# VH-VL binders against Uroporphyrinogen-III synthase (hemD): the designs that were tried, part 14

Target 1, 246 residues: Uroporphyrinogen-III synthase (hemD), of Chlorobaculum parvum (q59335)
Amino acid sequence: MKTVLVTRPKHQAAPFVRELEQYGLSTVVFPTIEIRPVAGWNVPDLTKFAGIFFTSPNSVQFFLKHLLQTAPDELKNLQQTRVWAVGKTTGQDLEKHGVSIEPLPKIADAVNLMADIDPAEIKGQTFLFVRGSLSLGTIPELIAEFGGTCVELTVYENLPPSLEDTQRVKDMLAEGKLDCLSFTSPSTAKNFFEAIGSKELSDSVQIAAIGTTTSGALEKMGIKVDIIPEYFDGPSFAKAIAEALK

## First folded at step 25 (VH-VL; from y1 with heavy chain Q53R, light chain E55L)

Design k24
Fold by OpenDDE, fold request of step 26:
Structure k24 (fold): chain C 246 residues (1-246), chain A 121 residues (1-121), chain B 108 residues (1-108)
Amino acid sequence: as target 1 above (246 residues)
Amino acid sequence: EVQLVESGGGLVQPGGSLRLSCAASGFTFSRAWMSWVRQAPGKGLEWVANIKRDGDYKYYVDSVKGRFTISRDNAKNSLYLQMNSLRAEDTAVYYCARDFLEWYIGYFDYWGQGTLVTVSS
Amino acid sequence: EIVLTQSPGTLSLSPGERATLSCRAYESVDDDYLAWYQQKPGQAPRLLIYYASYLATGIPDRFSGSGSGTDFTLTISRLEPEDFAVYYCQQYYESPRTFGQGTKVEIK
């Protein structure tokens, strides 16, 4: 059985993995950028906050996952607290957990969200902003501008692959266990080889690029591309890889 | 030259229906995913729906699910958007766009000039 | 959905000047799945940049894109009269695809 490396996050890789598996291929998912939970934070006393802000689905997921694991009793407090969300998906995800959200702004951004809030409700009050490591500081800034205090809680971060996962892929390459490396963007290719630390590959490894732009990037890196699909979509990419590995 | 020409826009009352059409030329239509993107007056852009080259898969923004139906006729190089139960917030210029997928979703490399849909009492 | 916010809302410049437009994401747009469009009044949007930094076919090289993650930038090195328009960023990292609210580049 041939094995294909999929350089996408697990949640995004799932459809593609299924496609490859339908062709009888094995897969290894190796995201070049991982979304990881931040370790070591404790759920604060949510009753101490006049309100809580979420600006991304990931902030909701990682926050609630940890909350349910470590402080499940705080869920009730969350459900009793005013909660603001930026984005429909963020709001929907909160509602799935029984959290009532304030009305979404007509224009989905933090500025417009805050514009819909009476400044008198912000002034002198303390709020919680649940965020990722790369989240924008718009909410805290605006809260401060309105005369409030904002406590920021980082619950997830975006990072390169772990050393362990990287070593695993390196070992697989060295052992000839990978038959194809699949890349879906120029940055994915770049990040992969940076993580691996080498561009030296066995001739037995096929390089697959989802499109001509990605292929061009790989070629510029000195990597020969063996597989480009007819169409630059996931299913066609899977098909092309499968055909090449027959 | 790639060309996309929308038609079918007009004034309709809330709860009404309208069918938009897009005529494509200058490329092999049957090879391309296609999308509808709308723009409310004086506002930004919002992806509405897209359809696979063979029509087997259709995707919609949540706000139009159950109300809008995207379809295509490759023999006629045409894309369609059936809009039912129209609401005031559906008022917009609707653009037909070629959907260039670079994974499972993508960007829009060609756009029509759009057709205006106005939902008002 | 990934919310994109563009700044400034309006950029007033003169022909020949450098324009720098920001597109920020409330969630990381990984692998540079970010596009830029230009829209002139009464016209359809036109693709400028894809993969955050790749110039679309037929687009002048005075346009360039940069950035990654949550911070992207469109730069017009030297504004031409025809460059005064509204510019939109769009992510295609996750469904649904979303656009920024736009930045208007107007003549000073």
Scores: ipSAE 0.885, ipTM 0.942, lowest interface PAE 0.5, mean pLDDT 95
Fold by OpenDDE, fold request of step 26:
Parts: sequence; C-alpha cells; structure tokens
Structure k24 (fold): chain C 246 residues (1-246), chain A 121 residues (1-121), chain B 108 residues (1-108)
Amino acid sequence: as target 1 above (246 residues)
Amino acid sequence: EVQLVESGGGLVQPGGSLRLSCAASGFTFSRAWMSWVRQAPGKGLEWVANIKRDGDYKYYVDSVKGRFTISRDNAKNSLYLQMNSLRAEDTAVYYCARDFLEWYIGYFDYWGQGTLVTVSS
Amino acid sequence: EIVLTQSPGTLSLSPGERATLSCRAYESVDDDYLAWYQQKPGQAPRLLIYYASYLATGIPDRFSGSGSGTDFTLTISRLEPEDFAVYYCQQYYESPRTFGQGTKVEIK
C-alpha cells in the first residue's frame, strides 16, 4: 500500500484524503501551517466583562471547546453577556451555542462594528477580546481609544509543524514509508522543506504538485516534480497521484 | 481570446424570478469550473456560486441557497444562473467568471462585463 | 467566512508615485491563497496577482504582491494614469471565497 503525504491542515485536507483513500492509498497529513489551541489558559469570570468580542470562527471554536471542557458553568455567563462578532460565520457559530450576539454591521469589520457601539458604553468598562495569535488588534485599539479596557485572550495559534511531527516525517522518509509528497501551493512546498531542513529525497519518493505554479516553485528549489494533474483540483490531483503510484 | 458575455439582467419585483446566461468563447469551456460573482451598486464583490466542469458539483453562498441554481450547457458553451424569490439585497451586477482552481477553490482569471439585476418594487 | 479589510479606503496619489495597498484578514489566510484584482469604472475586474505574489499573465511588473497570514500588500511602484481604479483582495483559502471592500486609488 502506497502512502501519500498531504501538506494541508487536517480540516482542509479531509476531502482530498478521502479522494486518495478511494484509490486505496494511505495518507499522512502534515500541515506546513497548523492551527493549534493555546495551552494553559483559564476561562475567566465572564461576568466581569461588559462585553466579549469574537472576530473569527476559530476564536469561537477554540474558546468554546476549552470552555465546555474546563468551565462549562461559564457558558451561562457567556449567554448572558453582550457579545459582538465580526463576520457572519463567527456570529452564527456563537448562536449555535446559544450565545446571543449584537447586530452585525452591514460592513463586516471591526471599525464598523465599533461604530455601532455607544462610546458611553465603552468608557470605563472592561471588555474581553477572544483572539488568535495573528488576530487584528483593531478592537483593543478602539476600546482603548474610547477609554475602555480590553483584556485579550489568545486561544489559538497558527504555527509551523511541531518538532515531533517533523521528526516523524523525517523518519518515514528515511525508512521509505512515504511514496509521494503532495504540494498544493508554492508556500506549502517552501514551508515543507524548511521544516524538514533538507531537500535530499530518495529516488523512490515521487513529488506531486497540484499545478504548474506549484511545480515551478519546486523546480526553482531544485526539486524535480514527477506528478502534475490534468486539472488543478483535488479530485484530479488525487487521480494523478493514484495513477502514478500504481 | 477568452470572452465571457452575460445576459438576462433587468428589473424585477421582489419575489420575482430571473435567469442569467453567460456565453463563453476563446477556451475549452467544458474544462473549466465557472462562477458567478456579484457586485451591488457602489459596493464590493461577492462570490455567489460555482459549478464543476461536468456540473456534478455546485456550491453557493449561504444567502442564495435554496433560491439560486447554477447550471451549465457545455455543448452551448453557456453558464446559467436561475434566480428565484429575488430580494432587494440581490440587486447587483452579476459577473460570469472563469474559476481557476488551485485546490478545491480558486481565483477568477477571466470575467465578463456583467449584467445588471435590479430588484425593486 | 474569512473577513478581509482593505486600507486605506481611498488613496490619493499622482502619476509616478508609489502606491501601497493593504489587505488584512481577521483570520489567517494560509498558504498564500490570496488574489488581487483591479476594477476600473464600468468595467469587469481584472486579475493582477495570485498566490499573494505571483503576477498574472499580461500584467505589468510595476504591480507586485507580498505578505502572508493576516497581512497582505499590493504595491504599484510607479503609478500610471491607467492605474487609477479600485483594487480588491480575495482569499481562496477557505470557502466561501471572500473579497475585501476595496481601495480606491484616485488622482490627487
């Protein structure tokens, strides 16, 4: 059984993994950029905040997941607190958990969101901003500008592969357990080889690129590309890989 | 030269229906994913729907699900958008765009000039 | 969806000047799945950049894209008269694909 490395996050890779599996291929998902929960934070007393801000679906997901695991009683407090969301999906995800959100602005951004809030409600008040590591600081800045205090809680991060996962892939390569490395963008190719720290691969490993742009990037890196699909979509890519590994 | 030409736009009352068409030329239409993208007057761009080469897969933005249907006729090099239960917020220029996939979704490398749909009482 | 916000809303410059346009995401757009478009009044959008930094075919090299994660930039090294238009960023990392609200580059 042939094994294909997939360089996308698990949730993004799922459809592609299914396609590959349909061809009888095994897969190893190795995201070059991974979204991970931040460890070690505690759910604060939500009753202490005049309001809570969420600016992404991931912030909602990671926050609530941890809340339900470690402080389920705080869900009620969240449901009774004024909550603002940036983005329709963010708002909808909150509502799925019984959290009532303030009306979404017509233009979905933090500036317009804050514009709908009475400055008198901000001044002297403390707010919670649930964020990712790369989240924009627009809301905290505006809260501060209006005389409020914003507590920022980072609940998830976008990180390169862990050393452990990287070592696993290295070991698999060394042991000949990977038959194909699949890349879906120039960035994934670059990040992968940076993580691995070497461009030396066994001749038994085939390199697959989803399109000519990705292929070009790999070639510029000195990596020979063996597989390019007829169409630059997931199903076609899976098919091309499967055919090459037969 | 790649060319996309939209038609079918016009004035319609709320709750009404309209069918947009897009005639494609200058490339092998049957090999391309296609999308509809709309732009409200004086506003930004919003992806509406896309369809696979063979029509097996169709995807929609949430706000139009159940109301809009994307389809294609590869023999006629044509893309369609059936719009039912139209709302005022559906008022926009609707662009036909070639969907260049680099994964399961992509960017739009060619656009038509658009056709205006106005939903008003 | 991933919300994109562009800044500034309007950029007033003279021909020959350098234009720097920002596209920021409220969630990380990983793997550089970001495109830029130009739209002139009464015209369809035109693809400028894909994969954040790759120049589309037929686009002058005075256009360039950079950035990653939550911060992306479109740069026009020297504005030509025909470059005054509205510019949009678009992410295709996550469905549904979303656009920024646009930046208008106008003549000072």
Scores: ipSAE 0.829, ipTM 0.923, lowest interface PAE 0.6, mean pLDDT 94
Fold by ESMFold2, fold request of step 26:
Structure k24 (fold): chain C 246 residues (1-246), chain A 121 residues (1-121), chain B 108 residues (1-108)
Amino acid sequence: as target 1 above (246 residues)
Amino acid sequence: EVQLVESGGGLVQPGGSLRLSCAASGFTFSRAWMSWVRQAPGKGLEWVANIKRDGDYKYYVDSVKGRFTISRDNAKNSLYLQMNSLRAEDTAVYYCARDFLEWYIGYFDYWGQGTLVTVSS
Amino acid sequence: EIVLTQSPGTLSLSPGERATLSCRAYESVDDDYLAWYQQKPGQAPRLLIYYASYLATGIPDRFSGSGSGTDFTLTISRLEPEDFAVYYCQQYYESPRTFGQGTKVEIK
């Protein structure tokens, strides 16, 4: 059974993995960036805040997962607190848990949300901002400009692959256990080889590029591309890989 | 030359229905994924739905699921959007776009000029 | 869903000047799955850039894209009269695809 490396996050890779498995191939998913929960934080007393801001579905997901596991009684306090959400999906995810959301503007980004809040409601008040490690600082900056205080709670972070996962892929390459490396953009190719730290590959490893732009980037790095699909969508890419690995 | 021409827009009351059409030429329509993208007056862009080249898969933004149906007729080089249970927030210019997937999600390399849908009492 | 915010909202410049447009993401758009579009008044959007920095077919080289992660830039090295338009960024890293709210580049 031949094995294909996939350089997308697991949730994005799922349909591609299923298609490759239907062709009788196995897969290893090795994303070049992964989102992981932050350990060691506690749900604060939500009653101490004049309001709470969420800026992405990830901030909602990681916050609520931890809240429901460690402090489920605080869900009631969240439901009774003023809550703003950046983005329609973020707001909808909160509403699924019975959390009432302050009115959303048509374009529900942080600038439009903050434009609808009277600065006098912010002065002297304390707010909670539930964020990821790379989240934009627009909300804290505006709260501070209006004379308020913003407590920032980081609940997830963007990380490169772990040293353990990276070493596992290196070992699989050295042991001949990866038959194909698949790449879906110039940046996935670049980031993969930077993570591995070497462009040296066994002649038995086939290189698949989703399209001509990605193939061109690989060629410029000195890596010969063996597989390019006729059509650059996911199903066609899986089919081209399967045909080449027969 | 790729051309996409939308039609079927107009004024409709809330709760009403409207069917949009898009005539395609200048490329092999049956080999392309197609999308509808909308733009509320004076506002930004929102992807609405897409459909695989052979019609096997159809995908929708959550706000229109169950109300809108995308379809295609490859023999007529035509893309359609059936819009039911229309709401005021559906008011927009609707663009037909060639959906260039480089994975399961992509960008739009050709656009029509759009057709206006107004939902108002 | 990854929300994109563009700045400035409006950029007032003269022909021949350099324009620099920002697109920032509330969630990282990894591996540069970002596109830029131009929309002239009364017209449909036109693709300019894909993969954050690759020019679409037929786009002049005065347009360039750069950036990664949460911070992306569109640069027009010398504005021509036809470049006064609204510019949108769009991510195609996560479903659903999302657009920024636009930056209007207008004649000063």
Scores: ipSAE 0.588, ipTM 0.833, lowest interface PAE 2.0, mean pLDDT 90
Fold by OpenDDE, look of step 25:
Structure k24 (fold): chain C 246 residues (1-246), chain A 121 residues (1-121), chain B 108 residues (1-108)
Amino acid sequence: as target 1 above (246 residues)
Amino acid sequence: EVQLVESGGGLVQPGGSLRLSCAASGFTFSRAWMSWVRQAPGKGLEWVANIKRDGDYKYYVDSVKGRFTISRDNAKNSLYLQMNSLRAEDTAVYYCARDFLEWYIGYFDYWGQGTLVTVSS
Amino acid sequence: EIVLTQSPGTLSLSPGERATLSCRAYESVDDDYLAWYQQKPGQAPRLLIYYASYLATGIPDRFSGSGSGTDFTLTISRLEPEDFAVYYCQQYYESPRTFGQGTKVEIK
């Protein structure tokens, strides 16, 4: 059985992995950028906050997942606290957990969100901002500007591949366990080879690019591309890889 | 030259229906994913729906699910948007756009000039 | 969805000047799945940049894109009279695809 390396995050790779598997291919998912939960944080006493802010679906998912696992009793407190969301999806995800959100602004950004809050409600109050590592600091800044205190809780982060995962891929390459490396963007190609630290590949490994832009990027890096699909979508890409590996 | 020409826009009452059309030329229509993108007056852009080249897959923004239906006729090089149960917030210029997928979703490399849909009592 | 915020709302410049437009995401737009569009009054948007930094076909090289993650920039090195328009960023990393609210580049 042939093995294909998928350089997408796990959650985004799933449909593509399924497509590849339908062709009888094995897959190894190796995200060049990975979203991970932050370890070591505890759910704070939510009753101490005048309100809580969420700015992304990921912040909601990672926060609630951890909350339900470690402090399920705090869910009630969350449901009784004023909660603001940036983005419709973020709000919807919160509502799925029984969390009532404040009205969403017509323009989905922190500035407009804060504009809908009475400054008198912010002054002297403490708020919680549930965020990712790369989240914008607009909300904390605005809260501070209005005389409030904002506690920031980072619940997830975007990271490069771990050393362990990188080494695993290196080992697989060295052992001839990977038959195809698939790339879905110029950045994935760049990030992959940066992580691996080498552009030297066995001739037995085929390089697949989802489109001509990605292929061009690989070629500029000195990497020969063997597979480009007819259409630059997941299913077509899987088909092209499967046909090439027959 | 790639051309997309929208039609079918107009004034409709809330709860009413309207069908938009887009005539495509200058490329192999049957090979392209197509999208509708709308723009409320004086506002930004919002993706509405897209459809696979063969019509097998259709995707919608949540706010229009159950009300709008995207379809296509490759023999006629035409894209359609059936809009039912229209609301005031659906008022916008609706653009036909060619999807350029780079994964499962993509960007829009060509746009029509748009057709105005006004939902008002 | 991934919310994109563009800044400034309005940029007033003269022809020949450099324009720098910002697009920030509340969630990381990984793999540089970010596009830029130009829209002139009464016209359809036109694709300028894809993959954050790749110039679309037929677009002058005075346009350039940069950035990654949550911070992206569109630069017009020397504004031409025809460059005064509204510019939108758009992510296609996750569905639904979303646009920034736009930056208007107007003549000073």
Scores: ipSAE 0.853, ipTM 0.932, lowest interface PAE 0.6, mean pLDDT 95

Design k24
Fold by ESMFold2, fold request of step 26:
Structure k24 (fold): chain C 246 residues (1-246), chain A 121 residues (1-121), chain B 108 residues (1-108)
Amino acid sequence: as target 1 above (246 residues)
Amino acid sequence: EVQLVESGGGLVQPGGSLRLSCAASGFTFSRAWMSWVRQAPGKGLEWVANIKRDGDYKYYVDSVKGRFTISRDNAKNSLYLQMNSLRAEDTAVYYCARDFLEWYIGYFDYWGQGTLVTVSS
Amino acid sequence: EIVLTQSPGTLSLSPGERATLSCRAYESVDDDYLAWYQQKPGQAPRLLIYYASYLATGIPDRFSGSGSGTDFTLTISRLEPEDFAVYYCQQYYESPRTFGQGTKVEIK
């Protein structure tokens, strides 16, 4: 059975994996960037904050998962504290856990959200900002500008693939267990070969590029492309790979 | 030359309905995914809905789910948006766009000139 | 859903000047699935850039895109009279697709 490497996050890869499996192919999902929980932080005493800010569904998910596992008593404190959310989905995820959120702006970004807060409510007060490692610093900057203090709590990170996952892919390449590497952008191709640390591939490994821009990037890297679909949507890409691996 | 021509806009009361049409030419319509994108007056762009080339899959932004229906007729090279239970916040110019999918989601390489929908009592 | 914010809201410049437009994301747009559009008054948007940095067909090379993750930039190296328009970024990494609120580039 032929095996295709897929370079998208698992949740985004699911429809493509399903289509490849319907063609009788196996898959390995190896995203070029992973979101991982941050270890070693403790849920702070939420009663010490005048308010709490969340800026993505990921910050809600990772914070609440850890809170419910390690400090479940603090959920009541979160439910009794003023909470702001950037983004409609972020707010909905909080509401699913019984957390009331402050009114959402029509254009859901931090500037519009902060514009609705009276600066007098910020001055001299301490706020919590639950964030990822790459989250924007707009909220802490505006809180500081209005004379408040913002404690930042990083609960997830965007990281390259783990050394274990990277080694597994290297081992599969060396053992002839990957028949096709599929790429969906120039950056996925670049990031994959940087993670593997080599552009040397067995002649038996076929290279699939979703379109001409991605194919061009691979050729510029000295990697010959074997498979390009006629149409660049996901179903057409899966079909082209399946036909080539037959 | 690719052309997308929208029609069917106009003034409608809250709770009313409109059907937008988009006539396509200059490309193989039946092989393209299509989208509606809207722009409220003086505001930015919001994707509304898209439809697969054969019509089997339809996707909507949450604010219009249950109220709007995207459809297509490949024999007539036409894209449609049925808009029910209209609200004041649906007031916008509605663009027909060719949805260039690379993967299962993408960007828009051709746009029509738009049709104005005004929802006002 | 990934929220995008553009800055500045308005950029007032003269022909021949360099324009730098920012698009920032509240969640990382990984692997550069970001597009830029130009919209002139009374016209539909026009695709300029895809994959954060690749020029669409027929777009002059005075336009360039850069950045990754949460910070993306559109640069117009030398403004021409026809470049005065509103510019939008759009991510296509996560469903639903989202646009920034736009940056208006206007003649000084």
Scores: ipSAE 0.537, ipTM 0.801, lowest interface PAE 2.0, mean pLDDT 89
Fold by ESMFold2, look of step 25:
Structure k24 (fold): chain C 246 residues (1-246), chain A 121 residues (1-121), chain B 108 residues (1-108)
Amino acid sequence: as target 1 above (246 residues)
Amino acid sequence: EVQLVESGGGLVQPGGSLRLSCAASGFTFSRAWMSWVRQAPGKGLEWVANIKRDGDYKYYVDSVKGRFTISRDNAKNSLYLQMNSLRAEDTAVYYCARDFLEWYIGYFDYWGQGTLVTVSS
Amino acid sequence: EIVLTQSPGTLSLSPGERATLSCRAYESVDDDYLAWYQQKPGQAPRLLIYYASYLATGIPDRFSGSGSGTDFTLTISRLEPEDFAVYYCQQYYESPRTFGQGTKVEIK
């Protein structure tokens, strides 16, 4: 059975994986950018904060997962604390867990969210900002500007693929266990080869690019492209790969 | 020369209905995904709906689900948007756009000139 | 959904000047699934850039895109009279597709 490397995050790859499996192909999902939980933090005493800010669904999901696993009784404290969410989806995720959120701003960004808060409520108070490693620092900066204190808690990171997963892919390449590498953008191709650290591939490995822009980027890197679908959508890409690997 | 020409806009009362059309030429219409994208007066852009090249899959933004129906007639090179139960917030210029999917989601490489829908008492 | 915020809201410049437009996400748009559009008054949007940095067919080289993750930039190296317009970013990383609110580039 032939095996296809898929370079999109698992949650985005699911329909593509299903299409490939319907064609009788196996898949390995190796995202070129990976979201990982941050280790080594504990849920703080939430009663010590005048309020808590979330700016993405990921910050909610990673925070709540850890809270429910390690300090489930703190959920009641979260439910009794003032909580702000920048966007509708972030707010809906919190509400699914019984967490009431403060009114959403008319324009869903941190500047407008903070503009709707009375500075007197911030001065001398301590807030928690639950964030990812790349989250913008707008909220801490504005809290400090109004005389408050912001404790920042980083709960996830956007990282290159793990060394363990990267080594697994390298081993599979060396052992001839990957028949096709599939790329859906110039950046997925660039990030993959930077992670692997080599552009040297066995002649038996087929290179699939979703379209001409991605294939052009691969060819500029010295990687010959074997498979380009007739249509540049996901189903057509899966079909082209399946036809080539027969 | 790719051309997309919308028609069917106009003034309609809240709760009313309107059907938009888009005539396509200059490309093989039956091989393209198509979208409707709207722009409220003086506001930004919002994707509304798209439809697969053969018409068997249709996707909508949440605010219009159950009220709007996208459809196509590949023999006539035409895209349609049936809009029912119209609300004031549906007031916008509606653009027909060729949906360039590179994956299961994409961007819009050709746009029509738009047709104005006004929902007002 | 991924919220895109553009800044500034309005950029007042003269022809020949460099314009720098920002598009920010508070959740990462990985692998550069971001497009830029130009919309002149009374006209439909026109695709400028896809994959964050690739010029669409027929777009002059004075337009360039850069950035990744949470911060994306559209640069117009030397403004021409026809470049005074509203510019939108659009992510196609997650459904539903979303646009920024726009940056108006106007003559000073």
Scores: ipSAE 0.508, ipTM 0.786, lowest interface PAE 2.7, mean pLDDT 89

